# Designs tried in a protein design chat: VH-VL binders against DNA polymerase sliding clamp 1 (pcn1). Part 20

Target 1, 249 residues: DNA polymerase sliding clamp 1 (pcn1), of Pyrobaculum aerophilum (q8zty0)
Amino acid sequence: MAKQVLTYIDAKEFAYIIDSISVLVEEANFLIRNDGLYLRALDVSRTAMVDLAIPKESFEEFPEVEELRFGLNFKELKKLLRRVKKGDKISMEFEEGRVRIKLIGKSVRSIVVPSIEVVGEELPTPKVVYTAMVKAASDVLATAVKDADAVADEVKFEASEEALIISASSDKGEVEVKLDKNSELVYEFDVKEPASARFSLEYLVDITSKTSKISDIVTIELATAKPIYLSFDIPAGGKISYFIAPRVE
Key: E = the ipSAE of ESMFold2; O = the ipSAE of OpenDDE; V2 = 0.75 times the mean of E and O plus 0.25 times the DockQ between their complexes.

## First folded at step 13 (VH-VL; framework fv_sonavibart)

Design q1 (at its last look DockQ between E and O 0.87; V2 from the best seeds 0.81)
Fold by OpenDDE, look of step 13:
Parts: structure tokens; sequence; C-alpha cells
Structure q1 (fold): chain C 249 residues (1-249), chain A 131 residues (1-131), chain B 103 residues (1-103)
């Protein structure tokens, strides 16, 4: 196989992307197609899914391939990414069975990792008809989820024509965050039917906190007792999204 | 043991409504870990999924695109059964109709990829559309 | 939409034979494929779920394998009661069936 190179201009942003993905999985397969870089993975419990799509236009260098699959262990990758400096580029060189990852800045640092084949095939997309969509500041969601985590193990999302309410309750206390449709922190608000669902906070805290470092805006899609869909636009043009299965009452 | 028992007429005239009922025993129509499906089988079209109804804090319905405009699947919690209504039938709707259960795990993402496997089936009902 | 294609459409075999049926998906469906057996005048019966898991009560001579786009159902030693039509299924879609007949 011919040597192929993938270069992402903002290594720091890429590090945050990896950090966000690694909330659900320790390792995963990337897929390079002719139009971009993709990743889709389920956590071990199969209760959450992460989807990554970065168009080739976001890259300074992009392999000319029909399809290239490679798996990475994120623990090993993060060791290198911890050393990322502002302004650094990240480059991946693909060889047979190996990937050379370079941080390019004032100095060039590189590691070679095995191209592992993570068990798993392409996953389907969840088929959910959502009845509520809210686009809001990502840090508001992150804060609300964090507050919920302080008092409970689960969080409730309730969307009405007037607002999105994020709440949690336990013997430790109660939390309620109300996002009014007319709030300056709400950029879009569309509720066709009221929606209500509960979710485990196990992944939500880290998902929202880490992805907020990448994107200032989050799109929340909700349907009663259905998986919540969270999508974050990457400044360079990509998208990170999550499905989290609901808790059954 | 979960069982499905079908009932309804086996002859329907063109342009009329096909109506079938599936009675559930050993499980609840409002189970949050099951969905209740209608599937038909004909020599020309093979096995064809038509739709399903299921309860997840509220009632949901999924219909096949091919029959979406004509089909209604309704649960009846009082009788623990669900029904099929197919409007404006033509001879192409002649088939053996089956009700079936697919088990799911609503707390799993995989449950939302679509219908799972069908582990319990009704006995089938031959429905002929003829004038 | 995903299309499911089975092969062969029919086959003749004898008792004791090893029988293999193939199901191909038009795109990758991971391991979300299921197998059914249907006898004349009866509803389909679930045999294998998630490509390789044997349904309770199904004889061990039945097995399933495969992932992605290509899947196989195998009967290690065909028994008289195994003459039937077999179907693969993925979510909303069924294969056209494979009829196993007596040679």
Amino acid sequence: as target 1 above (249 residues)
Amino acid sequence: QVQLQQSGPGLVKPSQTLSLTCAISGDSVSSNSAAWNWIRQSPSRGLEWLGRTYYRSKWYNDYAESVKSRITINPDTSKNQFSLQLNSVTPEDTAVYYCARDEGSPESIEDYFGPDYFDIWGQGTMVTVSS
Amino acid sequence: DIQMTQSPSSLSASVGDRVTITCRASQSISSYLHWYQQKPGKAPKLLIYYASSLQSGVPSRFSGSGSGTDFTLTISSLQPEDFATYYCQQEYTFGQGTKVEIK
C-alpha cells in the first residue's frame, strides 16, 4: 500500500476531538474515505454512541484513497497529544500495519503506533423521529449537566413549547435549569411535540464538558423516552455527535 | 409462555379495509421491552415488514414506506391485543399476514437501529382480496 | 434501503448432508442478521439471531457465521425435519428465501 498522509492543521483541536471520543471508548476504528475522516463507535455497555465526521477540506493533507481503515488506541495517542502546543499541526503517515503520528511545531515529535483492527463493523444510525430541537450555548448544557451530577445519577430533559428544562433530584437535593426559548443563550428552538426523557449522567458530564472545549454551540434533539441526540460543530468544519439511550422508568 | 393468536376475515373486497387482530398472552402490549409487528408473505413480494406499535412512556408507531399512507396499527391495552388496518386494498395486498414480537432493550442504542429479530409469531391469516 | 440476497434460491440434499446457505447484504450490517426456518403452512421460526447466536430450543446442528455483508447458515448434518425454507432478515428486510428439498 502506498504511503498516505493525513494532516490536521490545529493539533490542539484534534486533541480535544480525541478526548471527546475517548469518553466512550478506549480504542476505535477510523475510516478515511474520499471525502473525509469518519468514526463511529459504541461504548462497552452499548448505551451510547459517538459519531465523528471531518470533511477532507478540514485537512491540509488528505490521502487519496477510496477507503482506508485504521484503529488507534486512544491511551497511547493521548500521551503524545498531552504535549501539543498552540499552533502545532498533527500529521498521520500510514504504512503497512503502522501509523506514524507527528506533532509539527517548533520541533517535530513523532511516535509510531500499530494500526490495530478494532473489532466491529460499521454501525447503523439510530432511527429516531425527534419532536424537539434546541440549539444553545454548549457551556450552558455542560454546567446544567454538571449541576445535575452533583445531586443525582440521572438527569431529566423536558422540552415544551416554551422552554427546555434540565432537572435532577435525589435525597441529596434538586436541580433545575430552564432554557427559555427567548433566552439569548438559545439560538434555535423548535418543539413540535412536548418531549421528556431521562438519561444516565455517566457519560453526559464528560461528553458535554469536553466537547464544549471544541464547540460553543450544541444542538439538542429530544423525543419522549428516546435516545437524546447531541451534536457539536467543529470550527474547522467537522461534526461530533452522540446518541445516549434513555433510562427506563 | 408468550403466544400470539390472530383473528379476522380472510376475504376482503377491493377498495375496502383489511382488518386483523392479534391477541397477546404471556406478555403485555404495553411492555417497554417489546414491539408488536405485522408482517405479510406472498409469492410475489416474499416476506414484507409492514409496521409495528410499541409503548415507551407513550405509544409509537413505525410503518413501512410502501404502506404508510394506508396502514394503521393500534394497541388495545384493555384486551391486551393490537390490530392491523389496511385501507384501499387491491389484489396486490393478497397475502398471509402475521403478527410478531420483537424484543428490545430500550436502554441500548442498538434497540433503535430498527426492528430486531422476531422471536414470537402468530399462526398467520390468509387474506384474499377479490371482488 | 438495504437489500438482502440469499443463495441458492433452492437446493437438494440428503439426510446427513452438510448444508450451507448464504445471505448477502447490499451494505455492511455488522452482525445484525437473523435466520428463520419456515415449513409449509406455518409461521417462520427464529433459528439464529445476531449472526451466530442460537435461539433457545434450536438443535446445535444449526449454526450461523459472518459479519459485514456476507453471512452463512450451516446445518452440519441435515435431518428429515430440516427440509424447509430458510430466510435471513435484517431489521425491516427479509431475504427471498432458500428452499431445502429432499434429493
Scores: ipSAE 0.844, ipTM 0.910, lowest interface PAE 0.5, mean pLDDT 94
Fold by ESMFold2, look of step 13:
Structure q1 (fold): chain C 249 residues (1-249), chain A 131 residues (1-131), chain B 103 residues (1-103)
Amino acid sequence: as target 1 above (249 residues)
Amino acid sequence: QVQLQQSGPGLVKPSQTLSLTCAISGDSVSSNSAAWNWIRQSPSRGLEWLGRTYYRSKWYNDYAESVKSRITINPDTSKNQFSLQLNSVTPEDTAVYYCARDEGSPESIEDYFGPDYFDIWGQGTMVTVSS
Amino acid sequence: DIQMTQSPSSLSASVGDRVTITCRASQSISSYLHWYQQKPGKAPKLLIYYASSLQSGVPSRFSGSGSGTDFTLTISSLQPEDFATYYCQQEYTFGQGTKVEIK
């Protein structure tokens, strides 16, 4: 039978993906199915969800399996990935109760980590009918969120027919960032109905900062007082995305 | 101690509008964590969710596809109640109609997987559609 | 569109019996399944939420289990007041019901 090996051509990109997931969780289950690699997890407070889907076509090698699940602790994996260099590939070979992980470049650096048991159910997709969508430069969103974090622990997203407004207010001051629909940094702007919601900044700064290293473009979807959906297309194919529940009152 | 009290006529002629109300005590129709549902039960279809209304910074309505062209659910904040109107009824709309509350946690992602569970129910109203 | 199938559609049992009824989903629904009891002429009453959590005021002889596609409601020692029809529910969909009659 063929080896159960997964090989991703761009180890640096894979490292950014892992780093982005680890904003919400220290460990999670990966699912390998016949068509791709999947991960879906909630943070401990159950206020944010990360969703990863990478089609098998994005891999140089991909296992022939109906379904293979394995749990990983990201702390050990991130230690190896800090040593990744430009041009490295990453491979994972799945064995009984463990995973052999290799960085393949000028030399081969490897570790073997246990496959851990991560307790959790298969999670459904949140059902939200979004009324506003903005596609923009991802570093613009990251900067706007960082500016909001300087003054408050919550941020307001408000989409109108003319712009997306990202604002925060506290005793320390006020911040407003306007992404005008005609800005060169706004690539798509589709507001069927105005939308407004507030969100905790707890994860947003790190999410937007980490994912900006994966994708130059973010898709932002909003509906009044509903979870925000942030999605980032992976250059080699696939998507990493986040739902963050709104604050009420 | 949350209670739901239904009212409305039990006999409706075909092609007319079925109209029911559900009065809420011990909670608010504009609660930021609850949603207010109509569910009906007939021998041929069993329990069938029809729709809901709820407030999350604005009023939302969700309707079942089977009735969405004929149904309206409206809150009345001044009376603390919500209504069901079902237009153009036929004998197939004969059923016991219930109002029900679903309990939610809007700051949790899990709340958005669909209606949670229906923890408080009205007493039911038998509605017969017959000429 | 998820189909919920309950089995059996009806059963007869004696006081003191252990009763088990099953709800099967056509696709995985994690643990987001709920159970209701309905007595004749009355509204449904919530028994179990999230597959296994007992609603307050519900006797401890009722329990729920399962995850994914297969779920079970168990009455450990049937009582005369447990004559009813039992329904499972996920999102907007109810099962067709299981009628429990005292033999």
Scores: ipSAE 0.740, ipTM 0.834, lowest interface PAE 0.7, mean pLDDT 91
ESMFold2 (binder alone), look of step 13: mean pLDDT 88; pTM 0.919

Design q2 (at its last look DockQ between E and O 0.91; V2 from the best seeds 0.00; counts 0 for: unsure alone 74.6 < 75)
Fold by OpenDDE, look of step 13:
Structure q2 (fold): chain C 249 residues (1-249), chain A 131 residues (1-131), chain B 103 residues (1-103)
Amino acid sequence: as target 1 above (249 residues)
Amino acid sequence: QVQLQQSGPGLVKPSQTLSLTCAISGDSVSSNSAAWNWIRQSPSRGLEWLGRTYYRSKWYNDYAESVKSRITINPDTSKNQFSLQLNSVTPEDTAVYYCARDEGSPESIEDYFGPDAFDIWGQGTMVTVSS
Amino acid sequence: DIQMTQSPSSLSASVGDRVTITCRTSQSISSYLYWYQQKPGKAPKLLIYYASSLQSGVPSRFSGSGSGTDFTLTISSLQPEDFATYYCQQEYTFGQGTKVEIK
């Protein structure tokens, strides 16, 4: 029998990853391949998708399997992860129908949870040709989105050759955040064609606030009236990304 | 009831441009919940998707890589139709050409996975490329 | 590019027979597969969407199943009007077709 142990060195970072994923779904299937850990899921309304990819090099221990699929309930998992301390490792041992999760620090704490089979679809990648790409500080996006949420239910992203403008308006007020291409908070800026799209703030507030705890940099890809693509590099390696469908007029 | 009616010549000489038109009734070419496609069928190549045009705050076009350099699909909102132009045709372009609709939900991520089901088809147009 | 392979390419059956057609895809995509029926001189007609949902107006003797890379179209009791060619489709790609002929 092949070894089936997964150990992630930074349990706290893993907890943030789970927090970020759980914005869209309460439970999801993980897929372990020979090269890494993967997750892809749609929210119940099918308006947003989350994608996780962590290479095996990010793990201290990695299962020697061709493919292993297991589902977890994030609500239950978070109960354990709330106890994570700095410096802790997290380990998952896969048994028949069960997963033993260990927090390894000054002491070893373990729980056993069922390996559930979440009814889900193997999802393809959205096929979108983006015309604007902006790499910027993640906290700037999070703050802009939070400000927008204070006045409206939707936010507008507008990319030009000069700047990315994030704005929202309602009877409650107006918000506008301008990210100039020459700003110190903008690391890359490439606009091939101006792009404009509107999005619901339902998930964006939590997505940006939680993912900013994982990565200091966000890559924003935009096309007119197309899904926005947000990607965050995980410090230990890997990437968490989101597609959010646009609001139509 | 949505219907598609095709028109255009059935004979084209090599190196010339194949031109077809698909008239829409019961729906709008600028609908934000539909895409308008061209598909051809031949014994040698089977059913082959060629491209589509659709409106999402602006006009978009998707083309198959096999014909991308030669194909143009244009909407005509005034006539509620869309057209196919295929340049520099060869005998390999001989086929029955169909226009077809696929429905979408632009506020759903699933809309961007690719074409949905083609639920409405034109009657087809046999186009022969011959000197 | 996605590759679609149908099996068999052709089959002979009699009225009342149970007919099964298989479609295999090169990409595992759970349910975004569609089935069409085409009769000579006519455009394809949508039968099944999302692998197992019956299109409006299609007889209940038609059914679709499968997930991942393997999908099946079933005609529970073949009728005279069912002799045709059937195609599966995923994204931009169609299968090569399965011709159902009269025995």
Scores: ipSAE 0.847, ipTM 0.915, lowest interface PAE 0.5, mean pLDDT 94
Fold by ESMFold2, look of step 13:
Structure q2 (fold): chain C 249 residues (1-249), chain A 131 residues (1-131), chain B 103 residues (1-103)
Amino acid sequence: as target 1 above (249 residues)
Amino acid sequence: QVQLQQSGPGLVKPSQTLSLTCAISGDSVSSNSAAWNWIRQSPSRGLEWLGRTYYRSKWYNDYAESVKSRITINPDTSKNQFSLQLNSVTPEDTAVYYCARDEGSPESIEDYFGPDAFDIWGQGTMVTVSS
Amino acid sequence: DIQMTQSPSSLSASVGDRVTITCRTSQSISSYLYWYQQKPGKAPKLLIYYASSLQSGVPSRFSGSGSGTDFTLTISSLQPEDFATYYCQQEYTFGQGTKVEIK
């Protein structure tokens, strides 16, 4: 009944957020609650999960609703978002069976996309007790995983009390990136217990590349043979984060 | 097929340690996809998970908060079994104790939402804590 | 810390009846909910995993449904061997049980 509109003042930042989510999924449900915008989705192979939370205070305009759920295919949305200009706002107007998406700048450009039904239940948070945490420059992580991808399909993360080591090895060669706890590119380093795990590089290169456009800082959390947790604070408020399941021996 | 066989005394005096053993056949206690649990059942509390042990490049233990200070669960790879020790028991620890397996897929995020179903159970051991 | 409440706590039914047992959670959960059958003197037996998937070897008269906070176990035509206690489970928590008795 009442007009339901969501307006995000930095359309470019929103575009980066959508790019980052779309690494894992082609479509997903957004959930609007009285306190914020949420998204949680699992990739098709069920090895990686993306989690988005943006508080309502980060929006210029936010729907007054207990709960509104809508699904979007990101293909059409990304086409519009490539036309975002500096200073544009993005507005989403929720209508029966469709969403009107507007880029608001010197002129208003818009598309209407269907609200689709995406099969997906509310997903729980993975239960992991992490023993190592490193905050570092996000582009350093992006470069490290890209280097690993050049030689292998898997990457190993090893946290010791002195450093985080990111490495990959195959018959084509070996790569090792060491982030010493005292490096100027390491902002926090908290290792209660050494941790080691291996992960597929399938999504990591794109995740780290896309999210480095959102945040200069990544928080990396590890536990031996458990999912890695990567989180990125959004400058306007909120967080985008990822869990990636480990490879087994 | 996988089977769990329990052993241990059915009567324990208050303040002593309850000790039970679960022998595994058809699987390994160090399986990288399984976890090995103890669950108890009493009329007053129903089914109550106590804890588990499992191997994922190292040994892990998870314990219920209600018993965390008194419980130890240990694997024995040479005998392919795992044990329960519950210290300082009281009559409120009287229950049927079960060992149980949960079997997961550690390369899937879903495995980390909590335990999978308990698909294989031991036969149960009635333990009475009484003077 | 999610609470699990089964209803009813017990029920009386006749062979051939349709029986419905409900498990309610204090918060919305995904379909990671399991159902068990337990007969006297025996360990619980897994019936349903992921809210609606039938475990191998379980008769097709058993079915599970639901999502969010409300989950249901249904026995479409009760048989003599189905008189038992039924439990739901989510994470490490079990419901208090529903006893199905002879009417």
Scores: ipSAE 0.743, ipTM 0.845, lowest interface PAE 0.7, mean pLDDT 90
ESMFold2 (binder alone), look of step 13: mean pLDDT 88; pTM 0.916

Design q3 (at its last look DockQ between E and O 0.65; V2 from the best seeds 0.63)
Fold by ESMFold2, look of step 13:
Structure q3 (fold): chain C 249 residues (1-249), chain A 131 residues (1-131), chain B 103 residues (1-103)
Amino acid sequence: as target 1 above (249 residues)
Amino acid sequence: QVQLQQSGPGLVKPSQTLSLTCAISGDSVSSNSAAWNWIRQSPSRGLEWLGRTYYRSKWYNDYAESVKSRITINPDTSKNQFSLQLNSVTPEDTAVYYCARDEASPESIEDYFGPDAFDIWGQGTMVTVSS
Amino acid sequence: DIQMTQSPSSLSASVGDRVTITCRASQSISSYLHWYQQKPGKAPKLLIYYASSLQSGVPSRFSGSGSGTDFTLTISSLQPEDFATYYCQQEYTFGQGTKVEIK
């Protein structure tokens, strides 16, 4: 009587989560523990990390296991997820070497895909003591990053007691976006110590664009010349978050 | 070729301050590709990391919780050295003290999991704490 | 906090023997585990980094393997210069050491 089924009530939200993860990686391992669903992966250049945690309480059905690990290629999973309709649930039934993925709505549509062997290591959490935290509208960050990308390959984040400044410059021009702590689009602002760091824009445009479909709110954490931490609360519960390593001068 | 040369006294009385210096040749104490550590070794605790100093747009220090209240590690860029000061020593601080480099890759997420391997070590200084 | 336990604490071996030393983490860790050799009166010397990568200048008779909680250092054919104490390390934590002695 091995019941190894995971069911998520909002298949569209799950699709957005998968789309957000796939910015960094083409395939990754999911880990099911007795308390939730987890994923942690580095991009190929090892400069950015995605972290997913969804507690078991966010699922309609959750496997009764100590630990279940399976790897999926996101290209195949995304093909199915493009067919998601409003109101669909998604379930995953785990078998030896295979996963049956179902979209459950007016009818049940399914595909069986292999569980693949993904080369990877269990990754620790980056050890950073952050000195600045800003919680803001996620589309404001997405717009700021997109503006920076129009002129440069790097973006600078500077947190002061009064504002978060997002800026970029190159031969093409300069952009600067100021998020004043009193702006109606800034929901929390906690700067214990000013912080400044530069980051590659390689993934930031897509990360912020995709995650804005999951959450209206982003939490941004900074420390001077340390990885930026971006986190997005999932409405059904849990969190998707990113660490991006700084550029050094 | 990177080398670390330690100096400092080998005998310290209880309640006094242990002070050691590590001189760096072939690398810079302010290199953004390195961090500079103190590690000690005793029969009772084995190898024990104490702390490090490193430069990433500003100076950072990380200290082991076990000694955080008593330890200071300072860089000296003019002499290309870094120091250890451990206050209020007891006989339990008797150990061989090593300075060591860990290589850093600050543009990689992996750098922030903790120190990399310690690839270059000083020669060691036996420090005895006794009356 | 993760504890690293090495086994055995010591062993006696003859030249030519295969020697296996294990390091067990109290929780699953990344493959960012390192092995050191230390001879009396000398500083530790890095042998293997990232569980299985040989440091430059280390003889190929040394090998490392493992992931998760269990890691192994193997010396395929023990040589006279290999009598030493071996330590594993992850993050800031070292194992207690394994002393390899002449039998």
Scores: ipSAE 0.731, ipTM 0.840, lowest interface PAE 0.7, mean pLDDT 90
Fold by OpenDDE, look of step 13:
Structure q3 (fold): chain C 249 residues (1-249), chain A 131 residues (1-131), chain B 103 residues (1-103)
Amino acid sequence: as target 1 above (249 residues)
Amino acid sequence: QVQLQQSGPGLVKPSQTLSLTCAISGDSVSSNSAAWNWIRQSPSRGLEWLGRTYYRSKWYNDYAESVKSRITINPDTSKNQFSLQLNSVTPEDTAVYYCARDEASPESIEDYFGPDAFDIWGQGTMVTVSS
Amino acid sequence: DIQMTQSPSSLSASVGDRVTITCRASQSISSYLHWYQQKPGKAPKLLIYYASSLQSGVPSRFSGSGSGTDFTLTISSLQPEDFATYYCQQEYTFGQGTKVEIK
């Protein structure tokens, strides 16, 4: 079998990608297709889904395969990725049953990890017709969610023609963050119909805080009592996105 | 055991409204773990999913794009049944119509996927559109 | 939209024969594929769900396999009551059906 190598130019960015994905899962299957690297996984409770898509153009080296599936344990991978420095590249060499991961910088460091087959299925895309779309600074969302987390275990998103309101309330207090459509922190604002939904903060805090390290912009899509869709564009190309199921009374 | 019993006329004139009812036994139309579907079958179009209704703290409806402008599926909790209304019918709507159940997962992302396996079916109703 | 294509459209077989029916999706659908049996004048009956899980009450001679785009329904030993039309289904879409007839 011919040597197959995947090289991502920005190892630091890749580390953040892995960090963002690992919010929902400890391990997952990657799929290499002829056009890019893909990952889709549900958390254990199946209330949240993460989707990663990185086109082959984002890689310095890319395997010439129709399809290659490999699973990684993110806890083990993160141990290596903690040593990543700015300017480093990350390379994965695929062998039968194992993956050699190289950090390429001033020196070359490598580890060999097993290629595990994670139990899981390719998942379809949730079928949701969204009525509100807001593109805003990712750190604003992260801060709003963090504030909400300080007072409650759930957060409410309300989109109107004028603004997106992120709020939470409990016996501990109340939080309200208003993103006006005309705010400098809002880049796009399209609300066809008002939308309102509540979500658990279990994953949102980590999702938003970690992904904001990768992308400065977040696209929020909302529909009443439907899963929220959060998408983040990766600077080197690609996209990481999340579906989070609404809380149902 | 869960059973679905269909009822309604088998003959409808063009431009009129096709109306069918599906009575549920052994389950609730407002079940959080079920969705209630209408599917039709014809020689020309095969098996075709038309739409569904289901309750998840509120009622939701999904319709096939091909009939979206003409179709209405309504639940009736008092009678534990759901209905199909298809407006402005043409001969192309001639088919055997089935009601069917698929399972869902509340508060799960999977609840928002398309229909799963249809494990329970009605007996079917042949509907002919003719003048 | 996803298209589901079954093959063959029809086949003739004898009692005791091994019968194989294929369903192909226009794109990967993982294991979200279900199989139905339909007899004349009756509603479809669920046989296999999620590619390989046997529905309760279905004889063990029925089995399903496959993932991604290619799926197979197998009847290990065809019985007289198995002469029917079989359909695959993915979410909103059904295959065109495979009619299993008596040879």
Scores: ipSAE 0.531, ipTM 0.792, lowest interface PAE 0.8, mean pLDDT 93
ESMFold2 (binder alone), look of step 13: mean pLDDT 89; pTM 0.925

